Miniprotein binders against BTB/POZ domain-containing protein 19 (BTBD19). Designs and how they scored, part 2

Target 1, 291 residues: BTB/POZ domain-containing protein 19 (BTBD19), of Homo sapiens (Human) (c9jj37)
Amino acid sequence: MEPLGLVVHGKAEPFSAALRSLVNNPRYSDVCFVVGQERQEVFAHRCLLACRCNFFQRLLGTEPGPGVPSPVVLSTVPTEAFLAVLEFLYTNSVKLYRHSVLEVLTAAVEYGLEELRELCLQFVVKVLDVDLVCEALQVAVTFGLGQLQERCVAFIEAHSQEALRTRGFLELSAAALLPLLRSDKLCVDEAELVRAARSWARVGAAVLERPVAEVAAPVVKELRLALLAPAELSALEEQNRQEPLIPVEQIVEAWKCHALRRGDEARGAPCRRRRGTLPREHHRFLDLSFK

## First folded at step 1 (miniprotein)

Design Z1
Fold by ESMFold2-Fast, scan of step 2:
Structure Z1 (fold): chain B 291 residues (1-291), chain A 83 residues (1-83)
Amino acid sequence: as target 1 above (291 residues)
Amino acid sequence: SKEIEELKKVIELLKYLARFLEEWAKKTGDPERLKRMAESLEQLIDILEKALEENGDKEVAEKIQELSKEVERLRDEIKSLES
């Protein structure tokens, strides 16, 4: 009569080191990927990928076709991010870097790797800075990562002026930009926010092949033009004649606040101050309270 | 000048956008849409060159030339996609 078996474990380090040695190693490899802009060849093992990841199981099928298999082309995933995914699948561990973590996060979401996704999210929150936050916000909005979205919005609210001048900001979708423009906590003046919105709309117009005004239309109504001084509104109207961004009616509504010396029209429209709103003489007759 | 520094940043962003569109051209089968985006970038380059005539900044001129080369690479990718 033998006693019941007990599960015992060997040392993790030698085991993971052995499997890590197979990452991008043609020894016993049975699939070749061509990844990224550099078209880098990456060698892998179908059994390990399929066993660890349902995405690769579906992508690779159960058996290769007859003859020499063609490389699998994944041109949009950067080589570094793809290698990080392979390291995780082979060893259940990964080294994350600020410069590549959003690409690793994107791959983890797309490949359905929940544990890697969570590890990337924790890392992103920890290393969040001005240069990373808008790209992180876009990833959060694209994949519905609500907790990351909330953390990114809070960071941008605290570091608004710097964040609005980044490449990441200019690449934000309207869906990702809209919550920022609705925020009373943005530490940026409205004149600067209007300039940022125009730059954003110009980039979006080039990408989407649509007029600047059309790209701006979903978000521009959130701009609080009543906060602008008369000279600023005059300059905006002149710029708007050269390059339409804001409906003329919206500019006219802001002018009415000055002419009537009251904020009646602004009470329903967004005219509340933001944390970064600079004082102007006419602000004394506007209702700048938070809602 | 603060305006010149902002202009340099915009040009660097447009260079990044051109590279992004090159990658998108490799993934998509819509060369007509990509041609119109390249045309839009070329129009922006023309506007930037006119702004340069007012400023005369050597670094701005160099960055505009770099952007022009990025857009040329995008045009080449679009032609490759068409064939």
Scores: ipSAE 0.000, ipTM 0.084, lowest interface PAE 23.1, mean pLDDT 80
ESMFold2 (binder alone), alone request of step 1: mean pLDDT 79; pTM 0.731

Design Z2
Fold by ESMFold2-Fast, scan of step 2:
Formats: structure tokens, sequence, C-alpha cells
Structure Z2 (fold): chain B 291 residues (1-291), chain A 81 residues (1-81)
């Protein structure tokens, strides 16, 4: 029928560009944010934020109160990530970069921006590499992003030696480290994994201002010390004397496995091999399980 | 208790040397290697006890080492039979 109303669309690009020009523009702004540790002022528009995001709707409220509004302080979000969020809310598009995507993902999760979250997840998976994977794993564990967690664990399993030497690895929480230490698929030798765990615990101890042994306590039982050769256990004992990391009882259980010339599986001390475990002479006497 | 732990460690050291003497007659190189590991563990425990006063931890390690010696003695007797 000729006179019927129908939906027609203008060009998306000029419309988007016009709205983008309002991002952090003091002209027509009605709210000022003080963002990140840098405490940078960012100007925005209440109506655009509130209609696009329930977090901002709640944060900004319906009633501005009497008098001139004070700046809204958001100290935990980096400025670059906040500006990316604003770009997305204003234009429904955003440029994602490897160096900032995890911070944008974090903000998207915290602000309840489901579509931006999904776009960031797709980008992270596509650009995942040795330098990014441990930081991505930490974000996945922090926010319960199961699919990203599985992808990060699988990547670390395939690139274990390189991943364990990154800054991101040293900054992992115990909760994020545990899935890695429980993995039979890690392509790393147990001696190297023990060294990595000690470095991790040292950094955590310095940051949290707690003893190294206390920081390591939640994760050290996952270390398969029975896989270590006598010389490696001797070196570990000497290091443990100087800097306590592993309970002495756990080291003694490993020596006991050597003396029995077989694993004591009844005590729950499995000698299960990892994909990266280097063969050692005593492994012939242990009940080793490999994927 | 600290006094008791020192006595237990001395007894452990004596038992290790008895096992070493029995192994010289047996000639098994694998068992000789295990004696060397036990000697290392006893020296480490003695040093640890001098530097750290955790008596409960020392008691657990001493008990484990004593059980370890008992099992090794059984293996030496089996090798002779």
Amino acid sequence: as target 1 above (291 residues)
Amino acid sequence: SVEELKDRLEKVKQEIEKLADELKENGDPELAKLIELLRFMARWLEDYAKEHGDTERLERVAETLEKFIELLDQKIEEAKS
C-alpha cells in the first residue's frame, strides 16, 4: 500500500561522528568526572549516560539535588578505559587496543555493559599472546568469565615456559594460579614450576606485606615434589632453609617416595607427570600418570 | 620436648649409620643412595632445628623420618632374603 508509514534510516557514520564530538566536550556537558589515579577531569552528558547504562542511571540519579553538582570521583578506572566506555555509550562503537582492552573489559563488566563486554572478549581472544594471557586470566577469574578462563588456561598450557616468566604471571592471585598448578597439560618441568612459584610468592609477599610462606600456602600443595630428582630436592631444601616457601613435611614426603622406590598413593601424594615433565631415573619406580 | 626432640634426632642419626653398615655388606647401590638421602635429611633437620624453634613441626618431621627408616630397614632385610 502506497500511504503506509515505513521506517527509513539516515547514514550511520555522520550521526555517529556528531555524537562522538560530544565525548569529553565541556560544551553542553552537565556532569564532570574525576577519573583514575591521574584524577583527570572528563566532561559528559547525563541523559546519554543514563539512557545507555543502568550503572550511570543509578550513579547520577534522577534528582541532582539543590545547588551546583560536585564532580563524580571514579578513582579505580583508568582514564583511557573510561573514555573508551564513553565513546561506546555515545556512538555504539569503540576502538579497542591490546594495551587497554583488559581495562575496558573490566569497566564493561563493572558497569553492566553486556554488548561492550562481549566485543572486548572477542578482541582479547583474537589478540591473546604470551604477554597478555596471564593478565587476561586474572580478569577472567576475578569476574567469573568461564570461557575466557578456559581459553587462557589452554594458551598457557601450550606456552608454559614463556608465560611463567611474564610480569602478568607474577601478579596472579592464588585463585587464578591454582587452575594452572592443577593442570597435567602444563608444558613445563616441575623444577622450573617450583622456581616460578617461589618468584610469584616473593612478589606477592612484597605487595601484600605478608611472609613468603603465608602467601604460598594456598598453592604449594599442588607442586609435585616427588617428580624432582635427589639433587633438585637437596637444592630446594637449602633454599627453603634460607627462605621458607614449602612446608618441611611436604619435602619429607617427596624424599619418602624416593626411599620406597614407589609412590605412596594411599596418602594422596600422587606422582602424576605433566606434559613438560623431563624424565628422571627414579620415575621408573613411581606410579606416574600422564594424560 | 625440645630436649626429647634432640634425643630422637640422635637416635635417628644412629639408626641411619647402622643401616649404612648393613648396606656395605649387601652391596646394593640403590639402597646406598637412599642412605645418603637420609643422611642429608637428618643434617638438614638438625640445622633447621637450631635456626627455628617450631617444636610441633620438628616433631612431625622426626616422626616421618623414623617411619622412613623403619621402611628402609624392611627393604634391606628383603634384599638379603
Scores: ipSAE 0.000, ipTM 0.171, lowest interface PAE 18.8, mean pLDDT 79
ESMFold2 (binder alone), alone request of step 1: mean pLDDT 73; pTM 0.618

## First folded at step 2 (miniprotein)

Design F1a (from F1 with K21A I23R E28V L30H K67E L69K)
Fold by ESMFold2-Fast, scan of step 2:
Structure F1a (fold): chain B 291 residues (1-291), chain A 81 residues (1-81)
Amino acid sequence: as target 1 above (291 residues)
Amino acid sequence: SKVRITIEVTTDDPELAELIAYRARFAVKHGLKVEIRIEGNKITIEIEVDSPERLLRLIESLAKLLEEKNPNVKVRIEIEE
């Protein structure tokens, strides 16, 4: 069938530039947002937002009452990320930066912007580094982004020591930390991992206003204490008296496992070595093989 | 057991709206499943937890905030076995 018409296109860049000029422009705006914890005003256009995004269509569908229109408060999104969302909605393009991409990704997921979400995911994978990876893992776990979660876990497995020292690590939820603590591929010694878990639990305890031991409870069972030397276990037991982190019973089980020798009857679970586990004399007598 | 809580707050105080959103965002970051919807002066918070103890701490924190600001509040609790 022969078409009755032909679609022709003007130049994309001038068209995009003109629409970009409307972002946060108060002279033509008909809605004002107050975004982020800094409460920054951002001016926008209801028709452009509503036709491009179902979230904004629903949010902005309410007619203002008599009097001066009230600003729309969106305190969960930083200003820079919100402006990036607006740029994408107005121009179908956006500049992504390492320092803000996770917040843009979060906004894209929360506002149901599937194309922007995918673009952010591709960018995050390309710029993934030690300082970003734990924050990226948290976003992946929070929103069920399975492929990003797998990429982040693999990166942390390869760069474990550096990753565990980041602020992002300290801010991980228990749900995001669990896959890391279950990994045989972590390139970190168990003594260092115990210290990292304690630091993590301290930060979480302060933020959640809960005891350190309670915050650590979901994750501490994954710590392989039987890999620790007698002196390290003794030191951990003393630290545990001063600041409870691990159930006393778990430390006792490590002593039992530690005391077993090759040729003795073994009871209990195998004490699996991690990729970063430093050799210790007693490891000769533990079943460190995979099952 | 899985528990879902829906908290509806009606307020024209932007400071309270901001504090609620911040706390809910923080809870999501720390493994709680939280959804916030802001529609004019109405704030709806939906929370899903798998632990009664985590739920109690979250309720205590939010109750304290709401008591200080004295908004109109409606709470619905659904327990899914």
Scores: ipSAE 0.000, ipTM 0.198, lowest interface PAE 14.9, mean pLDDT 77

Design F1b (from F1 with L19W K21A Y22R I23L R25E F26Y E28V L30H L58F L65M K67E L69K)
Fold by ESMFold2-Fast, scan of step 2:
Structure F1b (fold): chain B 291 residues (1-291), chain A 81 residues (1-81)
Amino acid sequence: as target 1 above (291 residues)
Amino acid sequence: SKVRITIEVTTDDPELAEWIARLAEYAVKHGLKVEIRIEGNKITIEIEVDSPERLLRFIESLAKMLEEKNPNVKVRIEIEE
């Protein structure tokens, strides 16, 4: 049995400010990190990192080899994001900026900092716009952040034409692009979506040093070619001969819908209209079954 | 050291011009300063980087791809230090 004590607290801000002064301060530091592609040195304190973060406890918990201390290399985290993580670990507070919050969120997830992750998610939702949303979607898909993914998809559905024109769109993985291409709420016409998919595949092909058709293969099945008018399909077929993007069999299935004046979702010829689908005369036949 | 890369593309294809512009935006995200000039059918992209080796191969790959996909595209790459 132990006597009941009283817990009393000093003022948080002076205490926090004192600890903030230790961030990246070479005086009293006992570990040096080399962070990011810029190879920036960052000075820190092993005890503060280890007691606040299991990732750093594991990283720094092994005894260093006998000899001179070597810097710890963390090449994938940008310096600004790493400094934000340190600020949070030292002070339990952090200043978030639109330009760096996705990198801070990434570090928070990778280092297992649940509270910082949640603070970053709240901030991202507040500052979400056309220029940020595709980059935010990629982070959400990469780390399985379901609520952020839903918010980003909904934003892109409402602002589809603008979002498809961003650099963030061109950088989406196939896994992140698939939910968008499967969306009936996407406010963009199928002809424009095919053009956007080709641009996405061209950039991906250059980055990955792979053929355009290979990069596009995981996503092109979701393109609803049956929505395209005969003149548009003819133009696509000719462009596909010059730069292969879509299997010729998929274009054939779209032509079949025109010839039979019927849609065929069940046979892999997607024909459902999207929110942004422009009306075409043949669309009146797409709801008819083959039976 | 700073390296300046100039890519000159000659094409009559407006879709290719738009694709190149979007690619330049992608390069900006990787910390590059990019200037684009369009003069009729000639597109000039000027890129300045502090550590170019990681991006030089990316740009070279894109130039090869442009030449393979569109025979009327003329690509010139100039590197100045």
Scores: ipSAE 0.000, ipTM 0.140, lowest interface PAE 18.3, mean pLDDT 79

Design F2a (from F2 with V6F T36I W45Y F47L)
Fold by ESMFold2-Fast, scan of step 2:
Structure F2a (fold): chain B 291 residues (1-291), chain A 82 residues (1-82)
Amino acid sequence: as target 1 above (291 residues)
Amino acid sequence: SEVYIFIRVETSDPEKAKEIAKKVAELAEKYGLEVIIRVEGNEIYILIKVPSKEVAEEVIKKLSEELKKMDPDVEIRIHIEE
């Protein structure tokens, strides 16, 4: 049967290229953005932004009164990320880079660009490495991106030693650190995890101008102190006297496991081993309370 | 279940960011709210856990008022995860 009408298409590449040429092009522009800390001017087109993005539709939907339009200030988005957003809105395609994708993802979430968000998520997962994963985890937790959170946690579980030593780790929020400290799959020993938590709390304390113990309070209960040998607990107590990190009662609970020669998960810090837990002599009796 | 509020705040300078972070922590403690705060230069990231959307709206209102008093030029961006 013959169609009553036929949809025909021109070449996609020249069409896309023509629209890409309008990105940050003052020709025909009718809005100027001032973006990032560098306060770079970026020229754009209201009709195209509003048509493609509800955030921009609301932001640019009112054209009140006479006079030259004031620039729209978006100080928190880096210029490179903003230009990537514009490229996507104009062409339905974007070139993503490892160094900027988390900021592009952040903008996509904040501007409600679901398709760009999904493309960024797929890219982040493909380029995850030790240096990026903690920053990616923070973005995932910040915006409730469950699938990215799971992928980041899994990566950190597999590369725990290296990940815990990154700047990104030290800058994690307590909310982002908490899922890691709850993981049985972390390939790191508890003694090293305690040291990592102390380093994290020190950085947070300096940034927030709060005591180390206060910064650590939301997460320290997840530290499995019962896994530490007596000598390690003694060292932790000495360190805790110099720089409080963990409530004294939590250390006492761990000592009680040693004194009673049995595990007591109901009353103390959890005593469940992680994938990276190094064997210690007392570990054999931690399971006795359930037998 | 519970509602999570993410707030991203940009202040006029890093000193104001630290001051605001401290104020948010004090308000969360006062109202018995579970809160996570991270400061990056002049930006603050706040995650608050609240029992309902109605509580979320009240918390957002009160916090916005307090932040504007501390820095009139503050920029506040909010995401609610239900």
Scores: ipSAE 0.000, ipTM 0.093, lowest interface PAE 23.1, mean pLDDT 80

Design F2b (from F2 with Y4R V6W R8I W45L F47Y H79Y)
Fold by ESMFold2-Fast, scan of step 2:
Structure F2b (fold): chain B 291 residues (1-291), chain A 82 residues (1-82)
Amino acid sequence: as target 1 above (291 residues)
Amino acid sequence: SEVRIWIIVETSDPEKAKEIAKKVAELAEKYGLEVTIRVEGNEILIYIKVPSKEVAEEVIKKLSEELKKMDPDVEIRIYIEE
């Protein structure tokens, strides 16, 4: 009897190179995408997209009917990220760059490309730095990428002062900012954190065309005002008169906890010290220096 | 203009914290630095006044190196006021 059939393989690289040559190539193309804000035309092949990606299978599976085929508009994906997606679908490989990886990750999540998503996540973790971490945290929170979220939060906890001064920090959503403001490991003093929250709220207010206090409302209760000294609370009250950020009632409660020692709750769980919290009693600190 | 540095040092036990505080005081005297030191359990709070940012960076570097020699497991947090 003859032996069972044997599977044999050709060289992978020439095969992949040939398919890569079809990316954004109008020769043999049967679909045109208009992508990004710049509305760039990108040519592709329905059969390759549909067999590799269920999102494109559904998108391209509806027959246009009798008439001239119209371009498919994908206005929210940047051209560079879309081309990276096509390269991956055509060749099962992609070149990732720090400047575009978060956009490629976003596209991979939106198109349901699990393998590309995992490759992007591995790359992001390896290139994570002060300038990238807040933008990476935003993507993680937006798409529920728990492991990336934990890695970004841990990085920010270790590099708090630098991270809070980045543009990425100022552009965080309230949902992405909340895990940071709830962290006991955040290495920032509460006075600096209040200033950072005000800057964040100012940027959000300008972008959303809403009052600063309204933008800050979802996050300000996480600020541990009882940790602030009397002089700092007075300064905060004055700033609030000029530019409302925190409810007056929250500042009043901090005064009660700090000045009146109401149940000593300010020292307990609701008003716990962070890793970066500096001792207040400034005048006493000088007197106790020889302990 | 004066630059003020706050350093928080966390060590494994209160006795080691006292040893570190004593060493920091000795180093401050040796280098002619104005420092205030407070020990709270296993934490040491150090407040230093220096004449410039350049001096601040050098002081932070030298102090961090000395503290790591005394306790390799020491956690150091630094804040700069200008």
Scores: ipSAE 0.000, ipTM 0.122, lowest interface PAE 22.4, mean pLDDT 80

Design F3a (from F3 with R20F E24Y L25R R27L K28F E31L Q47R R50A F54L E57K K61I)
Fold by ESMFold2-Fast, scan of step 2:
Structure F3a (fold): chain B 291 residues (1-291), chain A 81 residues (1-81)
Amino acid sequence: as target 1 above (291 residues)
Amino acid sequence: SKTVEIHIDASKHSPEEIIFKAWYRALFYALEGYEVVITISGGTEERLRAILELLKKLLEIAGLKVEVEEKDGVIIIRARE
């Protein structure tokens, strides 16, 4: 049935402005956060956080103990992203920026803020570019954001050469790199992709303090070495002697695959071209093998 | 039967050039009824084995019967229809 009353609303802007004034304001604050690597103090209000967010309700509890409350340390969230979360919780609105949106998205996912997560996803898609896409892909893979992952992969497929040269690419996890290396739509030649994979593995090796070959092991099987010309494959063997990246057995399988039908993909040496694969003389031999 | 001998020095040519020249000449003569003997010498053992595997597969895919002999760092490939 119909309700007995009619809901009417006051003006949104003065109400929002009043609540926004409480963000990081020690006046009436009853909790202090120490946020990010800079360990910046951020003042907040337990009742507003707890009623708007189950994560904070659980984190803060229901009663403060007797005495002065200890600051709550949240070292993994950047200050700017945390302040954006508070703005959203206090006002139900937030200003998003290209430079910080991935960190706000990360916080929204971690704190279970589904509406803020969706708003961030919509914004990321609109501002996606060469410099942002690999970092966005990493966030998508980390949190299982399938739609964002598909959009990032599609962008990288269209802008492969530029994307592979970014810092974001070099910092991808193996799990985030795998969907790219499995793509037939990459607009990049296999020789360039092998060089990009080596650069990626070098950076990972330095960060993780592990051998280059060990860091590369989860992803190198996806490299389609059979697409490389004999001279390029020979050069790869020589480079592999100086700095191991790819198992010798995989290079041998590539040599065997050059003249054989695509059925030899069962041997772990796929001959399938990518969108960006440049023609080579031995590709004519592959045509003969299909007959 | 008529026999054609092809000699290739792997130390003086790129792998691509060796494979293309050997394959093209072998296929041409074999299809004309010749028995082709390809001798490949020089280069590293690993390189010669890779060239052998690829060249053997190329000739077999073309429908030729291939026999291989390896002696003292020299590879001898016999191909015929």
Scores: ipSAE 0.000, ipTM 0.108, lowest interface PAE 21.2, mean pLDDT 80

Design F3b (from F3 with E17W R20L E24F L25K R27L K28E E31L Q47R R50S F54M K61L)
Fold by ESMFold2-Fast, scan of step 2:
Structure F3b (fold): chain B 291 residues (1-291), chain A 81 residues (1-81)
Amino acid sequence: as target 1 above (291 residues)
Amino acid sequence: SKTVEIHIDASKHSPEWIILKAWFKALEYALEGYEVVITISGGTEERLRSILEMLKELLELAGLKVEVEEKDGVIIIRARE
């Protein structure tokens, strides 16, 4: 006696197209968002947002009072990323672009959209390149996305010279930069890495309105100055006098490594090479000390 | 007392992550009837002020009652329904 039930489906395309037409459509909207630094108005539907996303359910749960409702201001999300989120919530599909995917990923993580997050992660891995990788690493570190972090670090290790010259590298937090500076697999010579760290600290100092040395303090201990030739250390000392970056004591410790002889006791001074470390004459003595 | 305390070090996380984590947790617990006390420390005075202004705005938009105490580089935000 149980009734026969069969699931039948209408055409997916017209259904999806109809729902997509509601995205940012003022004719049927019941909520207005003001998004991003550009303060762009975006029109949406409370019931659709709330049933598809717990973030919006909580945000929009308050009953509006009598009169014209004030717009909801979301200044931290870029308009393009917000529209991509709405497209996904309305249609369960979204067009992802290399230029915006990290911002869509950020919004997906922030709004608790687990499936959109996973789709963005898959896309990021496929389009990962020199220009995107440091920005992707920052997002991974910010939100604890371990698998993406590992992929980004490995990419930077293989493409270090190019990656260190990107805007994304200059904008890395100290927390994101530390794993890179601790890596033995970086394909960059230490002299170039010191120059990159100084450039990074200069940009950070300007953005955070702090002295260069203060911004660099959490990361400079990872620089392997003992690998630098005497001429390079002399140049670094002179530049450090003009623009402090590295504690003088750290430079002094590097100079002590140049005094090592084959017969001297091993001092335990850091002299571990990176994958990209260029050979220097004094490295012979450091290698013999470790033999 | 139905109170939940959240402690955040602003020197170890991005402002965006701090704001969103604090906002999400505050909503989660406040909707369950708890008073949420968010303590934010570390970072620069300007950074903490920026975090405070945005977080307060988001919490109030969500319909929560927000009280703020600011002293000697530490921000304490109390949110409740």
Scores: ipSAE 0.000, ipTM 0.151, lowest interface PAE 20.7, mean pLDDT 79

Design F3c (from F3 with R20L E24T L25K R50L E57Y K61W)
Fold by ESMFold2-Fast, scan of step 2:
Structure F3c (fold): chain B 291 residues (1-291), chain A 81 residues (1-81)
Amino acid sequence: as target 1 above (291 residues)
Amino acid sequence: SKTVEIHIDASKHSPEEIILKAWTKARKYAEEGYEVVITISGGTEEQLRLILEFLKYLLEWAGLKVEVEEKDGVIIIRARE
């Protein structure tokens, strides 16, 4: 009977440090990337990239040509995120930062790096705050990351007033904004939500060079105008004449809710209250589904 | 009592725009003690029906007494306290 073979390991830290020294090192490189809008040169190793990542395996091929390799252009990934990806591929570890983790997550999704994706998701959830949550929601919606989307929506529901005032909120796509506007759990009054939607549409209109009303069209139907008092609806109507945001017919449906005086929900004007809805006298005539 | 007349051409504006404009003016004048007479002409029968239905609801909500007359494709709405 021979003795059993035993797997033994060297120290992980010196091994990882040695491999990390190869990241963006031109002395030992056999491929050059031109990365991001800044067109930064990044030096790498074909064998390490190809054996660790199917995306790079397909991109780089099995064997280099007989001449000097031409640079590989990757215009859409920021340099810092690309370097983080390389660090992970070379060492199976990466240092994540709040300011860059969403870009690293994006690269991990695009390059099919499942383990790095999960590590980034865990990090994002732990560092979620008012300033990061809307950008994180946008990434979650863009790539169909359902668990991150749920966590971001829950955070915004709990911190609605603060979150609605961030740059990230103003930069949300209509697709990312819709889940928020459909939420009964938003801790914000409908009058404030209408103001936030107008600000969002103004920024989108400026960026896309389109009318405010056109940018707002996909999302405004979710605004619960029937919750607004008559004076608030009159003020909205006046603002809407000066800067169109909401179809006139939607404002009319809200007025119809006031005219009924029976608590009936008017067609096209949802009456359901949110967690942040402030009480108004006419609310006694609406079915708000709360006691 | 003093009377104010509001004339609207339904062929030149959306039904919703007409409803809001007519109701806003009618509410203001009725609160000042005027009898408001809204005459709506033009547009399609469908548009006139929609305008009448919503204006009547809004005027009654404001606590006004509303009388309606229809003649030759023209709608006349009389509103007063």
Scores: ipSAE 0.000, ipTM 0.193, lowest interface PAE 15.2, mean pLDDT 81

